# VHH binders against ATP synthase subunit gamma, mitochondrial (ATPC): the designs that were tried, part 13

Target 1, 283 residues: ATP synthase subunit gamma, mitochondrial (ATPC), of Arabidopsis thaliana (Mouse-ear cress) (q96250)
Amino acid sequence: ISTQVVRNRMKSVKNIQKITKAMKMVAASKLRAVQGRAENSRGLWQPFTALLGDNPSIDVKKSVVVTLSSDKGLCGGINSTVVKVSRALYKLNAGPEKEVQFVIVGEKAKAIMFRDSKNDIVLSVTELNKNPLNYAQVSVLADDILKNVEFDALRIVYNKFHSVVAFLPTVSTVLSPEIIEKESEIGGKLGELDSYEIEGGETKGEILQNLAEFQFSCVMFNAVLENACSEMGARMSAMDSSSRNAGEMLDRLTLTYNRTRQASITTELIEIISGASALEAAK
Short names: E, the ipSAE of ESMFold2; O, the ipSAE of OpenDDE; V2, 0.75 times the mean of E and O plus 0.25 times the DockQ between their complexes.

## First folded at step 2 (VHH)

Design p09w (from p09 with Y104W W105Y; framework vhh_7pa5_2; at its last look DockQ between E and O 0.00; V2 from the best seeds 0.00; counts 0 for: pae E 15.4 > 2, placed apart)
Fold by ESMFold2, look of step 2:
Structure p09w (fold): chain B 283 residues (1-283), chain A 122 residues (1-122)
Amino acid sequence: as target 1 above (283 residues)
Amino acid sequence: QVQLVESGGGMVQPGGSLRLSCAASGFTFSSYSMSWVRRAPGKGPEWVSTISGSGGRTSYADSVKGRFTISRDNAKNTLYLQMNSLKPEDTALYYCAKYFGSSWYEPGLDYWGQGTQVTVSS
């Protein structure tokens, strides 16, 4: 093995190390930019739970699974995890007279799920992160879903950010106004809504529709921000691992280079000594 | 397998009307939102209109709002688009789609029919 071959490999590995370190730093910067907003958005929909109730296990005829994924890869298991959960929800909610449809956000889940779930996908959205994420942008997405998708239950699948080395696959459920009204027939939390004075002459049905739509926008905003944080954290971890592996490989190559170089120096000394011996023999 | 067959296109004068039809098979038609999508010469697909599975909710692109009406007959598995006050800008190949869109629209080829040509000229 020549010293030039080892040196060329060292140069290549060092360049890979530099690139992965840079990608880690970019992901860290993006994570810092969005993390506070994700944490603050976690409470946006809690008041709606007090008014509308929380029954995520309700058995409904039409479930729509909203799968949140990334547009770019190199983020560990972020995208495969939400696809796995989405497929599990399909199996749990499908059956006689029951239907499950998918709304896919992000290029990576689209690529995976189009292979075997194409007929059940009713909407696919990509490049959401072309602009900085904010409530207005996500609200437009939420409105587009609502106007194009009918549902009894929307189940939003995303990765809730826990830390740069951990994310939690999470499902948040939003029920249609029709299902909420049907559940209120048993005198649940919606019976308490009848105690409120409603100005403007709007019906209870119109109020429930507006609340459900706003609930979905708030839940969706949090889910998109959480998933963005988890993506950046997972990318940081993947790039850090790649950089450490490159560094370890560089260390091993350095030892090989030094060993090869020392062998070449020893050979030169033998040739010098051998030449001197030949000169002495010529006398 | 999903199959969609569009019909009802043709030549019309500006200001004229046409009614497009789409016969659907291979899936439970009433369970899905349906869309009309058009492709003008040299352009990518443009979303036109969407109707919910029950027919209770409709939506339209700004360029066609007030002029086009989407409807469906779930008993006949047929989607319709009534097109009034047609303009030369409406000239396009019109597709019936099971898959609908937004500004990030990504229609699947398996969910499109062959399309029906609408040409608006004098």
Scores: ipSAE 0.000, ipTM 0.197, lowest interface PAE 15.4, mean pLDDT 77
Fold by OpenDDE, look of step 2:
Structure p09w (fold): chain B 283 residues (1-283), chain A 122 residues (1-122)
Amino acid sequence: as target 1 above (283 residues)
Amino acid sequence: QVQLVESGGGMVQPGGSLRLSCAASGFTFSSYSMSWVRRAPGKGPEWVSTISGSGGRTSYADSVKGRFTISRDNAKNTLYLQMNSLKPEDTALYYCAKYFGSSWYEPGLDYWGQGTQVTVSS
């Protein structure tokens, strides 16, 4: 192996190391920007949970799984995780009298799930992260989803941000007004809603509808932000690992280069000595 | 002019220890990674160890890992190699060498000393 070949490879690996380091920094910056928003958004959906309860294991006839993923890669296994959980939910909730439909958000989950679940996907949305996400945008997304699906339960699958190195696959459940009403009859905090006087001429059903829609938008907003944090965290970790690996490779290549160079020098010296000896012999 | 002068070599019994030194001059010592290389009789040169300019990073050949320690004193412009648990196969002429550039990953060694002989024999 020539010294030049090794040198060229070292340059290439060094470039990879620099690029991945830069990408890590970018992801870190983006994480800082979105993390505070994610934390603040938790206060939006929590009151609904307090009021309506959380029943992820509820048995319903119509289930819609909303799978939140990233549009871009290089973020570890966060996308495969949400897909795995989504598929599991399908298996748990599908049956002869039970329907499960998928709503896919993000290119990565779309690419995976279209291979084997195309017929169960009713809506796919991509390029969500082109601009900083705000509530208005997510609200529109939520509205679009609601316009395209019938549900007893919406199950939002996303990665909750824990740390740069830890993600928690999470399922948030939003129930239809009809299911909420049924559940309230059985007992629980929902029954307390009946104690409130409805002002303005709206029916209980209409109020529940509005609440469910608003809940969904709030949950979606938080989920999207959490997922974004998770994406950035995962990307940071992935890039850091790549940079370290590149460094290790550089160390190995450096060794190879040094050996190769020394061998070359030795060869050159031998040639010089041999030449000198030949000249002396010729005298 | 760059000069590297090795010292500390000698004859030791198997299991013994030696400390090699390399006095450097003619360049900003702390700015460059340094290496030890050795050449046994009848064999090609073998890389032994490298240390970064600051001394914060070190690397070793597998053959010497756990036995040899590379260090440097930038104030004294001196490179060291502590060799413990020496084996007959460690017998060689040991050279200190300077990297071309200031980076840890800068390819190439541009200057070599004259070497110091290490002989491990019973």
Scores: ipSAE 0.023, ipTM 0.277, lowest interface PAE 5.5, mean pLDDT 87
ESMFold2 (binder alone), look of step 2: mean pLDDT 82; pTM 0.826

Design p12w (from p12 with S57R Y104W; framework vhh_7pa5_2; at its last look DockQ between E and O 0.45; V2 from the best seeds 0.00; counts 0 for: pae E 8.6 > 2)
Fold by OpenDDE, look of step 2:
Structure p12w (fold): chain B 283 residues (1-283), chain A 126 residues (1-126)
Amino acid sequence: as target 1 above (283 residues)
Amino acid sequence: QVQLVESGGGMVQPGGSLRLSCAASGFTFSSYAMSWVRRAPGKGPEWVSTISGSGGRTSYADSVKGRFTISRDNAKNTLYLQMNSLKPEDTALYYCARSYVYKWSGSTYTWEFDYWGQGTQVTVSS
């Protein structure tokens, strides 16, 4: 192996190390920017859970699974995880009289699920995270989703951010007004809704509709932010690992380079000495 | 099998009106957004309009905004395009297309399509 070949490899590995380091820093910066927002958004959906409960195992006829993924790669297994969970939900909720449809957010889940579940995908949204998302934007997205799907239950699948090194696959469930009403008749906290005087001439159905829509928007907003945090965290970890691996490779190559260089020098020296000796012998 | 069949095309004078129809079969029509796309001679496909599955949301290309109206009847599995104030520039083969992917930027949409009809010819000429 020539010294030049080793040198070129070193250069390539060094470049990889630099790029991954830079990407780590960018991800870190973005994480800092979104993490506070994610934390603050957690309070938006909590009142709904308190009021309506969380029943992920509810048996319904029409289920819509909203799968949240990233648009960009290099973020570890966060996208495969949400796809896995989404597929599991499909298996759990699909049947002869039960329909399950997918709404996919993000390019990565789209790329995976379109291969085998194309006929069950009713809507796919991409390029969500080009700019920092605010509630108004996500609300519009949520509204768009609701206008395109019929559901008894919406199941939002996302990665809840725990730390840079940990995310938790999570499913949040939003029920339709009809299902909420049915559940309230069976008993529970929802029965208390009947005790509220409706001002302004709105029907109970209208109120429940508004609540369901608002709940979905809040849950989506939080889920999108959590997922973004998880993406950035995963990317940081992935880039850090890559950078370290590149560093180790560089160290190995450096040793190889030094050995190769020394061998080359020795060879040259021997050639010079041999040549000089030959000249002396010819005199 | 997904099938889309367009109808209602024809020749009209500038300023005239046409109503296009698209009959859909082979899928749950109300679950999918539907679009009209047109192709003028020598040009690439141009997105015209999209309507959501429930019909609650519509979008239009700037070139047809205010003149064209997209609608649907989910009970009949039919998509419509009312075209008013037609211009020679509207001359094209018009396709209905099933839509299920859009790029969302928070304000603008770019739709992708998986199934297309055979198209219906619209010619606007004096």
Scores: ipSAE 0.527, ipTM 0.791, lowest interface PAE 0.9, mean pLDDT 91
Fold by ESMFold2, look of step 2:
Structure p12w (fold): chain B 283 residues (1-283), chain A 126 residues (1-126)
Amino acid sequence: as target 1 above (283 residues)
Amino acid sequence: QVQLVESGGGMVQPGGSLRLSCAASGFTFSSYAMSWVRRAPGKGPEWVSTISGSGGRTSYADSVKGRFTISRDNAKNTLYLQMNSLKPEDTALYYCARSYVYKWSGSTYTWEFDYWGQGTQVTVSS
């Protein structure tokens, strides 16, 4: 009857509360496992910024936006934020004789962007969470991007981790060796690589290629670690909020249960409660 | 309406050559990476080769490296596969496929294909 449906709803909400508390603890454990590595990785590319530059405003003809997202949901708005930034970069870099393409990492950005941006997506990588987040594995991903995608500038979009409750949408730019050499020859801000003595038999072009590849690997490694930390922090916050909402829902359902026991219109109340509880649990 | 139409298959002797073609329509051909995938009798699909939208980058399965060459003509919306030094093991139904998406698993990866042609039969026998 009506009272039984309210009791069943209460049981379902209580189970949701237990599940979200467990998910919070798992996310906290995963965050602790990766957080120190992300923080330590932030300095890997600083010497390269001084030498090669990191100019997101540089005017290039072919931009590729690398969008880092998660494979799993229930992490607040972290994935929609990187999609929003990626779309903004598209608008800023598109124009006459200028091309913008996307490389998508993660199922969640793929799902969002596939609906309206599929023709601009040249590469999509999923199931990254099935691999260790170490430098060697991220370097393989970076190499695959470099092998399969033509670009003047790669613009990596991710959420930099600041704390369990704060992350910063961030764009890091890596230039192709051809663009780096062009800026050096024109006398641009990207430095004067011509002034450095080259040891051994390597050409300037080979050295620039090796440096750009290493820079991209380092930037990608940090970006992947930062985004993983931000994902876990956002998931902790989302799960905490869901657990508290479930507790408040249980309090409200207890009041409704007592009201239903004393009311003659039991079945009509159950329909309202069931709809509200199902919608709340889906968030 | 996306359409991919393969042609150029047939019967050849071992050591022979064939060139497969795939006519594409209903989409902006130059914006998509294109692939050849083959299916031998009684086997699952096997990725053969992929070429980037611009044509600047190509990749091949180990079993066909040095013998097969993938190419495209973006002005004619046509994908090609030049197959040389054919072996009986190359006998299969060859498909032209479109996709921008793949799954990656560290040292290995799988392309996802959203449209396929009907295939063209290649038979290598004495």
Scores: ipSAE 0.013, ipTM 0.378, lowest interface PAE 8.6, mean pLDDT 78
ESMFold2 (binder alone), look of step 2: mean pLDDT 82; pTM 0.817

## First folded at step 4 (VHH)

Design e05 (from d06 with A33S L98F; framework vhh_8dlx_2; at its last look DockQ between E and O 0.84; V2 from the best seeds 0.00; counts 0 for: grease 25.9 > 24.2)
Fold by ESMFold2, look of step 5:
Structure e05 (fold): chain B 283 residues (1-283), chain A 124 residues (1-124)
Amino acid sequence: as target 1 above (283 residues)
Amino acid sequence: EVQLVESGGGVVQPGRSLRLSCAASGFTFSDYSMHWVRQAPGKGLEWIGNIYYSGSTFYNPSLKSLVTISRDDSTNTLYLQMNSLRAEDTAIYYCARFPKYYSWSGTRLSFDYWGKGTLVTVSS
């Protein structure tokens, strides 16, 4: 193997190491910028969970799994885990006279699930990360889903951020107003709502509709932010691993370079000695 | 290949009813949520409502008592029934298809195909 080939590989690996270190720092900065917002958004929907419930085992006819994934890769197992959980939810909720459909957010889950689940995908949205992740923008996405996907239960699958080295696959369930109203009639967690006076002339059904829509917007906002944090954390870890692998490859190339250089020196010495010996023998 | 053609517009007296049709072709109509949208002269687009692929409907709250959306999947036709028409209902009425696959743009109405529109004029 030539010394030029080894040196060219060393230059390429050094450049990769430099780039992966930079990408790690960018991901760390992005994580810092969004982490506080994600943590603050966790409390936004907690009162609604206490009032409306989030029981994922409720027996419903139409389940819709909302799979949140990234548009970019190089983030470890973030996207494969949400696909695995989404497929498990499909198996759990499918049955006679039950249907399960998918809403996919993000390019990576779309690419994976198109191969074997395309017939069950009713909506797929990509490039959400091209815009600022604020409540107003995510509420427009939530509105698109509500206006175009019929459901009894929405099951939002995302990676809740725990740390740079840990994320927690999470399912949040939002019920349709019809299911919430049915549950309140049989004395479920919403039975207490009947005791409150309704002002403004709205019916109980209209109020439940507004609350369910707001709950979904809040849950989606938190889920999108949490998944973004987990993506950045996983990317930091992946870039750190890539940078370390580049370092190990440089160590291996250095050994190869030294052996190649030593063989060249040995060859030069043999040629000098052989030439000198031939000259001496001729004399 | 996808085509949406509205019909049934025209000049109508206040207080009367009118039924608009939207003929769909070039796609599996029964798989899509379909929407009605209108644009009054000099104003922006106003969403009227949708009908899910199941036949269930969801309306703009301000128009709920005035309109009914229906579909006939055997004829690939979307309908808008409007009652008690007023001068403010004068607009171009469009049917629109919501895409199954799209890139997020931040736009509130993310339709991939529109009809050419049919004009409804409510006047004496």
Scores: ipSAE 0.506, ipTM 0.748, lowest interface PAE 1.6, mean pLDDT 83
Fold by OpenDDE, look of step 5:
Structure e05 (fold): chain B 283 residues (1-283), chain A 124 residues (1-124)
Amino acid sequence: as target 1 above (283 residues)
Amino acid sequence: EVQLVESGGGVVQPGRSLRLSCAASGFTFSDYSMHWVRQAPGKGLEWIGNIYYSGSTFYNPSLKSLVTISRDDSTNTLYLQMNSLRAEDTAIYYCARFPKYYSWSGTRLSFDYWGKGTLVTVSS
C-alpha cells in the first residue's frame, strides 16, 4: 500500500468526522427548539383523556394504526422501533371480523412498511418535518385522516422523548364517537358527560364528535412533537458515534501511514546504498 | 388519465330534490375516498361530505340532514342526493378524490383530482 493511498483515505475519514460533528450540532440546535414545544403540548390532550378515557385494550372491529416516523434518516433505530410496535398492534388487533389498517406518517416508516404491508396502508403522508409543525398544521393533518380513513379506534404510535439517549415507544388511542357512545352506555367513563347540561342545541352525538376530533388533533400534535424530539436526539447520538468511530479509524490509519512511510524510506536508502556500492565496484 | 365528471346540475325550485352524479375514470375507484365540495357565488369552498372506500359516509354537520352521499363501485360513480333545496344551496358542486399517498402541504383537504363542477341554481 502506497503512502499516498493511506493519506487519501485519512482525508476521507477526516471529512466524515467533520460532517458528522456538524450534523450533531445541527440536531442539537433543532432539539432545543422543539423540546420546549413538546413539553408545553403535554397538557393539551390530558383533559380529553380524562374525559373520554384512554383504552388501549378496547376491542373494536376497525383499528387504524397511525405510525409516526421521520422523513430523514441517520437517526438510529427509532423508525424501526415504531414500525415494530405498529406491526405488533396489527397482530394484536387483527382477526376474521377485525380490520386493521395503517396510516403512515413519514418517509422512513413508509419505506419499511411498503415492503411487507403495502395492502394494509390506506394513507401515507410524507414531508412533514421540513419545518417544525404547529398545531394548525397538525390539525389539518388530523382532519385529513378523519375525513378519509374510517375507524373505530385510532392507535397512534410514536417515540416519546425522554432524553437524548432514551426514547419510549408509545401508543395513544383515540376512539370514534360511536365507540365512545357505546362505551358510555355500558358504564364507561362517559357517564360523567351526561351530568353536564348541553347548551346551544347540539346533540350529544355532535358534541362527542367534536370532542373526539379535537382529542385526536391534540394527541397528534403532541405525538408529532415528541417524535421530532426523539428524532433529533437519536440523530445526535448517531452522529456522535459516527464521529468517534471516524476518530478511531484516523488513529489506526495514522499508524499505518507512519509504518508505510518508514518502510518506503528504508527501501530508498537501500537502493541508494546499493547503487553507490555498484558504482564503487565499477571503478 | 384520472378524470372526474360531474353531472345532474341545473335550475330547480326551492323545496325540490336533486341528485348529482360524478363519473370517475382512470383509476381504481373503489380504493379511494371520494368527496363532495361546493362553492357558492362569492363564497369560499365548502366541504359537504365524503364517502369512504368501505361505503361509510362522513358529513358536514351543517348539511348532514339535507344530503346523502353514495357510491356505485361497479359503475365508478359517486352520487350526491340533496333534499329540500334552498336558495343558499346555489353553488357549483365538485367531486374530488383524496390521495392515498401525498406530500403534506399544510393546506386543508389536499385533493389530488377535481371535477370541473356542475352548477346548481335554486330559484323560484
Scores: ipSAE 0.723, ipTM 0.894, lowest interface PAE 0.8, mean pLDDT 91
Fold by ESMFold2-Fast, scan of step 4:
Structure e05 (fold): chain B 283 residues (1-283), chain A 124 residues (1-124)
Amino acid sequence: as target 1 above (283 residues)
Amino acid sequence: EVQLVESGGGVVQPGRSLRLSCAASGFTFSDYSMHWVRQAPGKGLEWIGNIYYSGSTFYNPSLKSLVTISRDDSTNTLYLQMNSLRAEDTAIYYCARFPKYYSWSGTRLSFDYWGKGTLVTVSS
């Protein structure tokens, strides 16, 4: 019975080790596929930040925090980290005449934040990463947010990928065209646009809106790719750790199995010897 | 049972105004962002604009000066006011609800519910 229990547990642990090794390989493959695109997409939004600003401490009446998380777990602390940062931003931006709302991407942050913050969640999207990410999909998501979420500033919370053991919680701020125009009256950050000749039906306001929308799409594309890389890297580390722990448990169970088997053999041998002795004594 | 029913369409002469209505039922209307979309004969869907649950509006820049979207949460009704109608405004007009919580799918739907549409024909 005890030997069978140990054997069954060993089989279960071997299965866990096999599964975690397979999951690590899948995560590594997915990371390789997306890492280059994430790194290349960093260059796409930096010029907009220089032109339009990122002003993380800007005082606005309506802030929206976009929390990027994964749909699947087993990726360390990446999801709890973005939720923690998102809640900190809520506290920093909330006030008597200031509103803060959440847009959630991914099942894990949704599950955590629905417990205490459901009334502040204006939009949630899950299963975005079920298929390989591309710019077109993220552009549609950005458009969904722009058409259904009212804001002065968007604060995008994600895990920037540095390495498979180092993920940097990052907040990227995207300002509404109205706020950008207000800032430009004070700082002249839009001096480049003031130098252009505006012809046809296009107005400065229309150009600013188009630039802000494109900036948001570019920042979201980078943020989603960065978070996907961080998810895969964290999952690799988590699966590697789980596989090593399973290996250690398997070693301990193997030792227990061998001890139990030896004890059983010894008991059987003693019974045989005792039986033989009883027969000899009976002569 | 969620229902969206458009009304107010018909034949109108160029230069006139028209107000379309969308009667919503089966859900808490005041919690949702509502949209207007149109489709001209032989052409694709064109987004007109939306109204947030707060009452603020966001319009297609190409149509901003020609349309006004409003809502009456007490009667669960969405409105589209169109001014200075042109022949190019001939289309089937739809009201649509955007989901607050949704899952991305291979066949991604931007709206979870649509009305059947109301035809607006601008002709002399």
Scores: ipSAE 0.537, ipTM 0.724, lowest interface PAE 0.9, mean pLDDT 82
ESMFold2 (binder alone), look of step 5: mean pLDDT 81; pTM 0.816

Design e19 (from d06 with S54R R97K; framework vhh_8dlx_2)
Fold by ESMFold2-Fast, scan of step 4:
Structure e19 (fold): chain B 283 residues (1-283), chain A 124 residues (1-124)
Amino acid sequence: as target 1 above (283 residues)
Amino acid sequence: EVQLVESGGGVVQPGRSLRLSCAASGFTFSDYAMHWVRQAPGKGLEWIGNIYYRGSTFYNPSLKSLVTISRDDSTNTLYLQMNSLRAEDTAIYYCAKLPKYYSWSGTRLSFDYWGKGTLVTVSS
């Protein structure tokens, strides 16, 4: 191994350390910008759970799994985790006379699932967070899904943010107006919707449809923000680990460089001494 | 390439009915939800409704009682039946489709595939 080769390796590792430290700082800054909004958006959908109930075990003929992932990598296992959960949901909801389809948000889950599940993907959207996320943009995405994908239940899969070292894979269920109406007819929590008087020319079906659309938009907005926080947190952790590993490698290369340099000096000195001895003997 | 060709427009008297058609080619028609959108002179785009690939429909509430959307997957044709036409229904009518895979634009009605449109004029 030559001194030049070791020197070149040290330059590469120093560059990796610099880049990963910079990427960690960028991820930390983006997390600070989105974390408060994610936490505040949890309040948007929780009232719907109280009003309409949360029924993750409901058996339906048509399930759509909405998988939220990132467009960029280097964020640990968050993308592989939502794909794994989405595939598990497919198996749990598949059966005779049952249909399960995928809606994918983000490039990373799209790339993974294209390899073996492409025929089950009904819709895929990328680059959602290229611009700052806001409710209006996410509500337009939710509307795109509602107007192009037929379902009885939507299963939204995302990474809920707890801390920069803890992300919880989460599934939120949103039911179609038809399923809500059927549950309302048989009674129970949804049955209390039958007690409301309808005024202004709107039918019960129209009111339930508006509620379901609004619920989905609220859940999607929270889910997208939660997943963005988890992406930034995971990226911080990944970049921190990469930076520490680069530092350790740099230390080892510095020792190798010093040993190679010392060996080269010793070899040169031996050559000089040998030459001088030969000249002295020739006198 | 995806092609959508609307037809059936023309001049109709108020109170009458009209049926528009959209001939689709270049994709597996039966796999996609299809949409009708219109644009009145000097106004923005107005979404009329859609029909999912299994045949269920969803309409703009302001137009629900006036229109019916249907499809014939054997001929790759989308239909819009309009009843009790009013002067306000004068517009260019487009059929539209969302790409199965797309990059987010942030724009309402994110359709990449639009037909050329067919003009409906409601006048006596």
Scores: ipSAE 0.484, ipTM 0.746, lowest interface PAE 1.2, mean pLDDT 82

Design e20 (from d06 with S56R R97K; framework vhh_8dlx_2)
Fold by ESMFold2-Fast, scan of step 4:
Structure e20 (fold): chain B 283 residues (1-283), chain A 124 residues (1-124)
Amino acid sequence: as target 1 above (283 residues)
Amino acid sequence: EVQLVESGGGVVQPGRSLRLSCAASGFTFSDYAMHWVRQAPGKGLEWIGNIYYSGRTFYNPSLKSLVTISRDDSTNTLYLQMNSLRAEDTAIYYCAKLPKYYSWSGTRLSFDYWGKGTLVTVSS
């Protein structure tokens, strides 16, 4: 181990520390931009839960799991977590005369699930977060899903943002108009929709279709924003950890450098003293 | 090479019926939902309806009583039956599909492939 090698390593580690600190600041800035919108969007779907009830355990013949992930890595376990939950939902909802398919949003879940679930993936969309997200863009994505994927129930899997060190894997269920109508006929909580007064000449079927489409768009918009916040928070945490580890390594390398330098000086002094002593003895 | 070729358009008198066809090739037709979209002169694109791979259909509410979409997976052909044609139905009609895997473009309907179109003119 030479002093120069240690010095070069120190410069490399210091550069890594600078880069990870910069990446943390970028993630923090992006989180700040999205967090308020995510929190505000939680209110968009609450009226539907109040009107239609909470039915995450509804038994249907065709379930589609919508898995939300990121396109870029270095964000802790958020992507592995939604994949794990999505696979658990597959096992829970699959069975004789019951099928489960996947719709994947984001490159990371796509890459993981292509390994063993490719035949069950009916739609995959990447680069959704390339441009700033807004409701109109997510509405178009929701429409793409509704018009190209057949389902009885959509199970939307995402990471709900709690804090920069905590995200909550969450599953939101949205029912097809056919299932809503069937549940309405049975007279459960959905049967109370019969008391809802709507102006105009729209049929009940048209109203339920519009309601289901709007609900899905609202839930998707919130879910996408929540997942984006969780991604930024997890990236901040990961970059902070990397920066601290780099700092610790830099401290250890500095100690090694100082010890090597001190040892070299001591050796030089001993050599000089020994040389002078030898010369004095020879005279 | 993915190809969608529409046919059956032409000049038709008001009140009559017309059936459009779309011949698909270059992909596994039976795995995809298929769509009909039209564009009237001087207007934007209007989605007519779709047919899922199961055969289930979903229509634009403004058109559902006037159109029927069907498919024949054995011949890789998509159909649009139009009844009681009106002058306002004059448009170029396209069949379209969404790719199974795609990158977000932000555009409405996000179809990666459109047919060449077939012109329907409702007039005498």
Scores: ipSAE 0.504, ipTM 0.760, lowest interface PAE 1.2, mean pLDDT 81

